# Designs tried in a protein design chat: VH-VL binders against FAD synthase (ribL). Part 10

Target 1, 153 residues: FAD synthase (ribL), of Halorubrum lacusprofundi (b9lsn4)
Amino acid sequence: MTRVVAQGTFDLLHPGHVHYLEDAATYGDELHAIVARRTNVTHKPAPILCAEQRRDMVAALTAVDEAHLGHPEDVFVPIQRLDPDVIVLGFDQHHDEADIAAALAERGIDCRVERASGRDPRYEDELLSSGDIVDRILKQRGSDCDGAREGQR
Below, E stands for the ipSAE of ESMFold2; O stands for the ipSAE of OpenDDE; V2 stands for 0.75 times the mean of E and O plus 0.25 times the DockQ between their complexes.

## First folded at step 4 (VH-VL)

Design s51 (framework fv_ofatumumab)
Fold by ESMFold2-Fast, scan of step 4:
Structure s51 (fold): chain C 153 residues (1-153), chain A 123 residues (1-123), chain B 107 residues (1-107)
Amino acid sequence: as target 1 above (153 residues)
Amino acid sequence: EVQLVESGGGLVQPGRSLRLSCAASGFTFKDYAMHWVRQAPGKGLEWVSTISWNRGTIGYADSVKGRFTISRDNAKKSLYLQMNSLRAEDTALYYCAKDMGYKSSWYYGMDVWGQGTTVTVSS
Amino acid sequence: EIVLTQSPATLSLSPGERATLSCRASQSVSTYLAWYQQKPGQAPRLLIYDASNRATGIPARFSGSGSGTDFTLTISSLEPEDFAVYYCQQRSNFPYTFGQGTRLEIK
């Protein structure tokens, strides 16, 4: 049995997330997803939805065998608990495969690090980013929440 | 409404067997891990057994391992505990509990509990 | 097995006071710890899961903190209905274990 781990924030689920998890599932027999808590996200704006809701949405996906909440202080704790054979990084994730592999090896985890393929829009106006979805909502259903509100009624 | 109802408890002699049942309603039973927790008269809580939503993960307390068997019937929305080789030390109120974690074997917390069924093992 | 030790065994306080209950694990359980409240003749009630997250319907006066081996349940201002027995429980490893309980009673 080959155990695969995928990880991400998974805010406002979109087809890019589904593609990533489906691609990750092809690397083994069992796919586990780790869903980041708000405290784990420092490289971009905080997710809109709470971690438990994001985990439940990911757990409902056909490609995912189980989804787990991340550890607030140490992102490697759930990875050590799962003891995976393969970790699949998202196509657009910042972290270098070599850096992740080195961190895993230092912790005694015998795990291969792979990267998922990218996904192009299938049709005009398909959104593949949580940030793009939030931006679309603000433009079409309400006011922009940034400093541009100054001077607006 | 979400509820769990235990049954099957009673007075039984040492060495005999007893089967506890737990009937679930008000939630999608097949998607949640289920637990048995017991409490001896005047004592604290003791975890007995857990079964994951997909039956892939099953655990038992050391005190009951080899004697008790947890099982579930998702079509009947029921959880069971088969108790063999009963001992006086098994005397307790037995609770059925649902885990809050949707499709998870990591058991976040027991959010729904039944009223319990009493098992008394006495000569 | 991982042993959870709760302290104090009994805590005597008055309504309006702050209650601080401790749970110590014999080895690290990370954040895989829950807190339950049990009133006489009733089933336990989940208060906190994953060390610090309040369960649905639990009043804001209840909070949990800690990680590793040291955990705390805090009730910021006691209400009459809060006098009960409190248990911590870990899910880090089988067998899952409960602490022995802390009885919170009126002075």
Scores: ipSAE 0.449, ipTM 0.819, lowest interface PAE 2.6, mean pLDDT 90

Design s53 (framework fv_ofatumumab)
Fold by ESMFold2-Fast, scan of step 4:
Structure s53 (fold): chain C 153 residues (1-153), chain A 123 residues (1-123), chain B 107 residues (1-107)
Amino acid sequence: as target 1 above (153 residues)
Amino acid sequence: EVQLVESGGGLVQPGRSLRLSCAASGFTFKDYYMHWVRQAPGKGLEWVSTISWNSGTIGYADSVKGRFTISRDNAKKSLYLQMNSLRAEDTALYYCAKDMGYKSSWYYGMDVWGQGTTVTVSS
Amino acid sequence: EIVLTQSPATLSLSPGERATLSCRASQSVSHYLAWYQQKPGQAPRLLIYDASNRATGIPARFSGSGSGTDFTLTISSLEPEDFAVYYCQQRSNFPYTFGQGTRLEIK
């Protein structure tokens, strides 16, 4: 059995996430998704939804056989536990395939690293980014108040 | 209203076989890992076997590997444990248990348990 | 196989007291550890999963902590219904294993 791993934050699920997981599933017999905890997201705004809810939403997708939570301190712990044959990176992820493969080998994981195909919007107004969804919510439903000022309180 | 009901236990002689069944209701059985856990009289819990929702992942305790076979029938919402070459040390109350994680069990625990079925291996 | 050792084997306390139960693994299980409660004549009940997460319906007085090889279950103020046997279980690797149990009995 060929085991594939995909990894992401999956906040506010959108068609880009679905495309990534469907493409990742084509690399093997069983697709496992690893959903990042808030502590794993250090260089972007924290996800809106808790990790357990994001995991459950991903697990419900047809392409996903199983969905798992990331480790708070070490993103490679669940990967080592799953012992995958293939890890499929997202199209927009800024990870070098060779660097990831080297890190896996150092941990004793014999795994190929592949990259998913990209997806263009199918229609005008299709949102393929959690950030774009949040921005639209704030613009249409939110306050014009200064968020930075609010954060000081 | 999630429920698991075990059956098939009984008194059996060493070297013989028994098949345990577990009937599930109140949840989407096909989407969850299932487990068998046993407890010998007056002793602690011992994990026996695990089967994934699609039967693609199966694990066994070293003490039963090669003798016991776990299986499931998702259409019938039933879990089975075929026990061959039974030994006196297999005497225990056998529990059927559901994993809490929807299409995932590696991090989680067993949130729903049956009341168990007793297996006694004795001459 | 990973061996889990629980201590103490028996703990005698009174209602209102704090209980601290230990579970030590023979090798790292990361955070893949669960705690169960079992009362006489009953099936086990899941208390804690992933070392520190309380299962649905479990009172706030129960808490879990630890990672790697050293884990603790704490009951901050014992209620009469808490006197039971407690088991830890690792889910890091097959075969899954349970500790031998800690019996919490009323003094």
Scores: ipSAE 0.388, ipTM 0.798, lowest interface PAE 3.6, mean pLDDT 89

Design s55 (framework fv_ofatumumab)
Fold by ESMFold2-Fast, scan of step 4:
Structure s55 (fold): chain C 153 residues (1-153), chain A 123 residues (1-123), chain B 107 residues (1-107)
Amino acid sequence: as target 1 above (153 residues)
Amino acid sequence: EVQLVESGGGLVQPGRSLRLSCAASGFTFKDYAMHWVRQAPGKGLEWVSTISWNSGTIYYADSVKGRFTISRDNAKKSLYLQMNSLRAEDTALYYCAKDMGYKSSWYYGMDVWGQGTTVTVSS
Amino acid sequence: EIVLTQSPATLSLSPGERATLSCRASQSVSSFLAWYQQKPGQAPRLLIYDASNRATGIPARFSGSGSGTDFTLTISSLEPEDFAVYYCQQRSNFPYTFGQGTRLEIK
């Protein structure tokens, strides 16, 4: 049995998330997703939805066997608990496979690192990022609010 | 109404067996992990066993390993605890409890509890 | 096995007062700690999970804090129905363990 791990924030679930998880599932027999808490998200706005709701939505997807909350202090704790054979990075994630593999080895985790395939929009108005969805909401239902909440990371 | 109802407790001699049942209603039983927790008369809570939503993961307290077996029947919406080789120290009120974690074997917290069923092991 | 030690064993207070209950773990449980309330003759009730998250239907006067080895349950203003036994529980490692309980009684 081959256990695969995928990881992300999964705010405002969109077809790009579904494609990533479906592609990740092809690498093994059992797919587990790790959903980042607000404290795990840096260098971008805090997620709109709470971590528990994002986890439940990911857990409901057919490709996902289980979804788990990330650890607030140490992103490797859930990975060590799962003891995966493969970790699949998202297509546009900036993490280098070699850097992740080195970090896993330091933690005694014997695991391959792979990268999911990309996905093009299937039609002109398809949104494939939570940021684009938020921008659409602000423009169409809008307020002058920037949508960012300082101190929510 | 979300409910768990335990049954199968009673008075039993040391060395014998009992099978506890827990009937679930008012929630999607198959999607949640389940727990057995016991409480001896006048004492605190003691975790006994946990089973994941799909039965893929099972854990036992050291005091019951090799003697107790947890199982579930998702079609019947029922949880079971087969208790073999019973000892006086197994005397307790036995609760079944639902985990709050949807489709998870990571056991986030016990949000729904039954009323408990009493097991008395005495000679 | 991780041992959870609750203090005080008994806390005597009056309605309207603030209650502070402590739970200490023998080793780090990160944030993987829950609090339960048990009234006489009743099953336990989940109050707080993952150290600080209030369970559904739990009044705002209940709050949890802490991480690692030191955790606190606070009841900001006691109501008559809050006098009960309170247990902490860790899910960091198997076997899962509960603290011995703190009994909150009317002064």
Scores: ipSAE 0.422, ipTM 0.809, lowest interface PAE 3.1, mean pLDDT 90

## First folded at step 5 (VH-VL; framework fv_ofatumumab)

Design c1 (from s19 with light chain N53Y; at its last look DockQ between E and O 0.81; V2 from the best seeds 0.00; counts 0 for: pae E 2.9 > 2)
Fold by OpenDDE, look of step 5:
Order: C-alpha cells, then sequence, then structure tokens
Structure c1 (fold): chain C 153 residues (1-153), chain A 123 residues (1-123), chain B 107 residues (1-107)
C-alpha cells in the first residue's frame, strides 16, 4: 500500500483544493491530508477558519481518506507519524522539492516528493483561491450594514 | 445532543464472558474513532481499547490483549467490547468514549463520554 | 508502554490561586497529549487536546503547554468548580496510557 500525503492550509475550500487533493490521490492507494495550524501560516494572511474546521472539511472530500491537524511548531511531526511513501506538493506551493526531500532524508523518512498539477478555471466566475473568495465576499458584502452581518453570525 | 450510553455490565464470576455495548447518538458515529476506558473503584483511568472510524486501526491495553475484542457496527451506531476470560482485576466502571478526530486513525482526545457501565468480577 | 507521571499527586490550593500540574512522559509523545478533568461521580471531561488546545466550552483559565516529554496544565485562577482530579493521556503510541492523576483539593 502506497501512502500519500498532501498538506496545506485548505482555508475556504474551493475547486483548486479539490483538484490538488484528487491529483495527489493518484500517486498512491491512500491519501492523507495535513491541515496546517494557523501558527504555521506565515507567508500569507492567516486562515479565516480554524484548523479543526478546515480539517473536517478536507476529510469530507472523496479523494481524502484521512485528514490530520498539523503540528503547531514542526510540520514534520505528523509526516513522521504517517510515514508516507509520497508527499505531493501543491502546484503553487513555494517549497522546493529538493529542499523537502533533503529535510525528509535528514529525518530518516524514505519518501519521494512530487508536485501536483494546477487547474484552470472552468467557469467565468469560478474562484480558485481563498484570497479571491475573501475579496469577492468583501466586495459583495462589505457594504452591508452591521446589523445584517450580525445576523449571519 | 451527542450522547453515549453504555450497557451490558453486571456481576460475573472469574473466567466468564461479558459483552458491553455503547449506543451512540447525536453525531455521525461512523466518522469517529471510539474508545473504551475503565476505572476501578477508587483508582485512576485506564485505557482499554480503541477502534478507528473505519476499523482499520485497533489497539488494546496489554492487560486485556487476547481476552477483549473491540468492534463496532456503524449502521447501528454501536460500539462493543467482548470480554472473555474475565478476571477480578477487570472489575471497573467501563466508559465508552468518542474521539474528537473526524475520520482520523489517531486520537486527538476523548471529547464525549458515557456515564459508564459497571463490571464486577467476583467469585 | 509510555509511562506518564503526574506531579504533584495532590495539590492543595485556594480559589483564586494559580495551579500548575505536570505530566512527564517516559519517552517523547510529541504533542499527542490530552488533559482531562474528573469530578466525583462523573465521567471525565476533555480539557486540552494536542498538548495546548482547549476543547470546546473549556474556560480560558485552562491552558496546556509542552511537547515531547514534559507537559503542563495551568489554571490561571482557580474557581470552586475546578477542584477535581486531573489526568493526562498520551495518544502517540499504543498502548495509550493515562497518568496516575493529580488531585486538586481546596486548601
Amino acid sequence: as target 1 above (153 residues)
Amino acid sequence: EVQLVESGGGLVQPGRSLRLSCAASGFTFKDYAMHWVRQAPGKGLEWVSTISWNSGTIGYADSVKGRFTISRDNAKKSLYLQMNSLRAEDTALYYCAKDMGYKSSWPYGMDVWGQGTTVTVSS
Amino acid sequence: EIVLTQSPATLSLSPGERATLSCRASQSVSSYLAWYQQKPGQAPRLLIYDASYRATGIPARFSGSGSGTDFTLTISSLEPEDFAVYYCQQGSNFPYTFGQGTRLEIK
């Protein structure tokens, strides 16, 4: 059995995430997704949703066999526990495959590193990033009165 | 409301068997790992067994390994503990507990507990 | 098995005081540690999971810290309802194990 690991923030799930995870799933028999903690997200705005909620949503996807919370300080802790055969990076993740491979080797993890393909929009208004979704929300709802916002909470 | 209700406890003689049941409600039972934890009178908590949401991962305490069998029926939203070759030291309140991890093979924490069912093993 | 040792065995404090409970593992459990509270005649209640995250509904005065082998549960200001027995539990490796418990009693 080939165990595959995908990792990410997975905030405000969109079809880009689905594509990433589906592509990742093709590299093995079992796909595990690791959802980053907020403390580990330093290269972009903090996620809107808590890690637990993000995990639950990811776990609900057909392509995902299991979803796990990341470690607040060390991203390799859950990887070591899972002991995957393949780690699949997102197409737009800035991590270098060689760097990840080296880090895994240093930790005695025998795992190859792959990178998923990207996805183009299929519809005119399709949004494939969490940031774009946030922007759309702000544009459409930002002008709403405070009372209307409270009702949605 | 999320609820766990244990049943099947009772007084038995050493060497006998007993089957505990735990009925779950208020959550998607099939998606969560389940645990048995016991507590002898006046003592601390002792982990007994765990079964993952898909039954792919099962663990037992050394004290019960080979004698106890954990199982689940997701359709019936029920957890079971078959206890064979019971010993006096198995006397305890047995808790059924839900793990908080959604579709996870490893536990995060037992966030829901039943009230327990008492097992007394005595000659 | 991984042995969890809690200290102190008994902690006597007054309401309003700070409580510090320790849990030491015989080997590293990473962050896979939970804390439970148990009151007499009641089932345990999950307080902290993954070493430092509060379970739903747990007051902010409860906090968990630590990784590897040394963990701490802190209650910043004790409330009367906080006097109970506290257990740590590791979920790193089978068999999962509990500490022996710390009894927090009113002084």
Scores: ipSAE 0.710, ipTM 0.898, lowest interface PAE 0.8, mean pLDDT 94
Fold by ESMFold2, look of step 5:
Structure c1 (fold): chain C 153 residues (1-153), chain A 123 residues (1-123), chain B 107 residues (1-107)
Amino acid sequence: as target 1 above (153 residues)
Amino acid sequence: EVQLVESGGGLVQPGRSLRLSCAASGFTFKDYAMHWVRQAPGKGLEWVSTISWNSGTIGYADSVKGRFTISRDNAKKSLYLQMNSLRAEDTALYYCAKDMGYKSSWPYGMDVWGQGTTVTVSS
Amino acid sequence: EIVLTQSPATLSLSPGERATLSCRASQSVSSYLAWYQQKPGQAPRLLIYDASYRATGIPARFSGSGSGTDFTLTISSLEPEDFAVYYCQQGSNFPYTFGQGTRLEIK
């Protein structure tokens, strides 16, 4: 049996997330997703949703066999526990495959590193990032400080 | 209301068998791992066994391995513990517990407990 | 088997005081540690999971910390209802294990 790991924040689940996980699932028999903790999201805005909710949503996806919370301080802890055969990086995740492979080797994890394909937009008004979803919400339901946005109390 | 109700405890002689049941209600039973935990009179908690939500991962305490068998019936929302070759040291209050982890083979914590069913093994 | 050793075995304190309960694992359990409270005649109650996160409905005076082998449960200001037995439990690898308990008694 081939065990695959995918990892991400998975805030405000959108079709880009689903594509990534579906593509990752094709690399093996069992897909395990690791959902990052807030403390591990340091180079972008903090996620809107708590880690437990994000994990539960990912776990409900058909492509995902199980989802796991990431470790608060060391993102490789759940990877070591899973001992996967393949790690699939997201299409635009900033880590280099070679750098990840080196980090895995340093930790004694014998694991192939792959990268998922990207997802093209399929619908005219489709949002494929959590940031875009937040922006749309703010435009339609948020404060209206200078324009046409609807105000919220 | 989430509830777990254990049954099947009783007084039994060493070497005999008992089967414990745990009836679950108020949550989607099939999506959560389940545990058996026991507590001998005046003693601490002892983990006995765990079965993952899909039954794909099962574990036992060393003290019961080979004698006890955990199982679940998701259609009946029921957890079972078959206890064979019972010993005096198996005397305890047996709790059924639900893990909080949605569709997870990794336990996070036992967030719902039953009232327990008493097993007494005496010669 | 991972042995969890709790200390002290008994802790005698008064309401309003800070309680510090320790749990040491014989090998690393990463963050896969939970804390439970048990009052006489009652089933255990989950307090903390994943070393440091409070379970639903647990008051803020309860906090957990630690990773690896050394873990601490802190009750910042004891209330009368906090006098009970406390157990740590690891879920890192089979067999899952409980510590032997710390009895928190009123002085």
Scores: ipSAE 0.480, ipTM 0.842, lowest interface PAE 2.9, mean pLDDT 91
ESMFold2 (binder alone), look of step 5: mean pLDDT 94; pTM 0.958

Design c2 (from s16 with light chain R91G; at its last look DockQ between E and O 0.86; V2 from the best seeds 0.00; counts 0 for: pae E 3.0 > 2)
Fold by ESMFold2, look of step 5:
Structure c2 (fold): chain C 153 residues (1-153), chain A 123 residues (1-123), chain B 107 residues (1-107)
Amino acid sequence: as target 1 above (153 residues)
Amino acid sequence: EVQLVESGGGLVQPGRSLRLSCAASGFTFKDYAMHWVRQAPGKGLEWVSTISWNSGTIGYADSVKGRFTISRDNAKKSLYLQMNSLRAEDTALYYCAKDMGYKSSWFYGMDVWGQGTTVTVSS
Amino acid sequence: EIVLTQSPATLSLSPGERATLSCRASQSVSSYLAWYQQKPGQAPRLLIYDASYRATGIPARFSGSGSGTDFTLTISSLEPEDFAVYYCQQGSNFPYTFGQGTRLEIK
């Protein structure tokens, strides 16, 4: 049995997340997803949703066999517990495959490192990032309250 | 409301058997791991057994291995503990508990507990 | 088997004081640690999971910290309802052992 690990924040789920996880699942028999804790998200804005909600949503996806909360300080702890055969990086993830492979070797984890394919938009006006979804919400709904204040209802 | 109700406890002689049941309601039973925890009179908590949501991972305390069997029936929303070859040391209040982890074989925390059912093993 | 040792065995404090309860594991449990409160005649209540996350409905005065082998439950300002027995439990490996408990009693 070939165990695959994927990792990410998975805040507001979008088609890019689904593509990543579906592509990762093709590398083996079981896909396990690790959902980053808020404290581990240092390279971009803090997630909107709590880690438990994000994990539960990922666990419900058909491609995912199990989803797990990440470790608050060391991202490799859940990877070591899972002892995977393959780790699949997201297409746009900032990690270098060689650097991840070196970190795995330091920890005695015998595991291939692969990178998922990218997903282009398939539909007009499709949003493929949690940040873009947040921005759209704020633009379309963030001014309703201010408008209501001006014209008291 | 999420609820767990244990039953099947009683007074039995050493060497006999009992089967405990735990009836679940108010949540999607099949999606959560379940546990048995016991507490002897005046003592602390002792983990007894765990069964994962898909029954793919099962664990037992060393003190009960080979004598106790955990099982679940998702259609009946019920958890069971078959206790064979009972000993005086098995005397305790037995709790059924739900793990909080949705579709997870990993431990997270026991967020819902029953009121317990008492097992007394005495000659 | 991973042994969890809680200290102190009994902690005597007054309402309004800060309580600090310790749980030490015989080997690393990473972050897979939960804290429970139990009052006489009641089932345990989950306070903290995954070392530091507060369970639903638990007041903000409760906090958990630690990783690896050393864990702490802190109650920042004790309320009368907080006097109870507290247990830690590890979920890293079977058996999912509990600590022996710390009894938090009114001074």
Scores: ipSAE 0.438, ipTM 0.827, lowest interface PAE 3.0, mean pLDDT 91
Fold by OpenDDE, look of step 5:
Structure c2 (fold): chain C 153 residues (1-153), chain A 123 residues (1-123), chain B 107 residues (1-107)
Amino acid sequence: as target 1 above (153 residues)
Amino acid sequence: EVQLVESGGGLVQPGRSLRLSCAASGFTFKDYAMHWVRQAPGKGLEWVSTISWNSGTIGYADSVKGRFTISRDNAKKSLYLQMNSLRAEDTALYYCAKDMGYKSSWFYGMDVWGQGTTVTVSS
Amino acid sequence: EIVLTQSPATLSLSPGERATLSCRASQSVSSYLAWYQQKPGQAPRLLIYDASYRATGIPARFSGSGSGTDFTLTISSLEPEDFAVYYCQQGSNFPYTFGQGTRLEIK
């Protein structure tokens, strides 16, 4: 049995995440998703949703066999526990495959590193990033908050 | 409300068998690992067994391995512990507990406990 | 098996004081450690999971820290209802194991 690992923040799940996980699932027989802790998210704004909620949402996806919370300090702890055959990186993840492979080798983990394909929008208003979703929310609902503050003055 | 209710405890003689049941309600039972934990009178907690949400992972304490069998019926939202070859040292309050991990074979923590069912093994 | 050793066995303190409970593992359990509170005649209650995260409904005065082999449960300011027995548990490897417990009693 080939065990596949996918990793990510998975905040405000969108079709991009689904595509990533579905693609990742094609690399083996069992897909495990590791959901990053907030403390591990340093390259972008902190996730809106707590890690547990993000995990639960990811775990509910058909392509995912199990979802796990990441380690707050060491991203390799859950990887070591899973001992995967394949790690599939997201299309837009900044990690280099070779760097990850080297890191795995240093830890005695025999695992190949692959990268998932990207996905294009299928609909005119389809949003494929958590950031874009946040921006859309702010644009549509942010004005409502400003109006409520003006009325209390 | 999330609830676990144990049943099946009682007084039995050594060497006999007993089957414990745990009825779950208030949550999606099939999505969570379940545990049995026991506590002898005046003693600490002892892990007995774990079964993952999909029954793919099962563990037993050494003290019960080969004698106890954990199982689950997701349709009935029930957890079971078949206890064979019971010994005096198996005397305890038996708790069923829910793991907080959703669709995970990993341990996260037992966030819901029943009130327990008492098993007494005595000649 | 991984043996969890809790210390002290008994801790006598007064309300308002800080309580520090230790749990030491015989080998690394990473962060797969939980803390429970048990009061007489009651089932255990989950306090901390993954070594440092509070379960739902747990007061902020409870905090967990540590990784690997050394873990600490801290109660910043004891409330009367906090006097109970506390257990740590590892879920890193089967068999899962509990510590022997620390009894927190009122001085």
Scores: ipSAE 0.834, ipTM 0.923, lowest interface PAE 0.6, mean pLDDT 95
ESMFold2 (binder alone), look of step 5: mean pLDDT 94; pTM 0.962

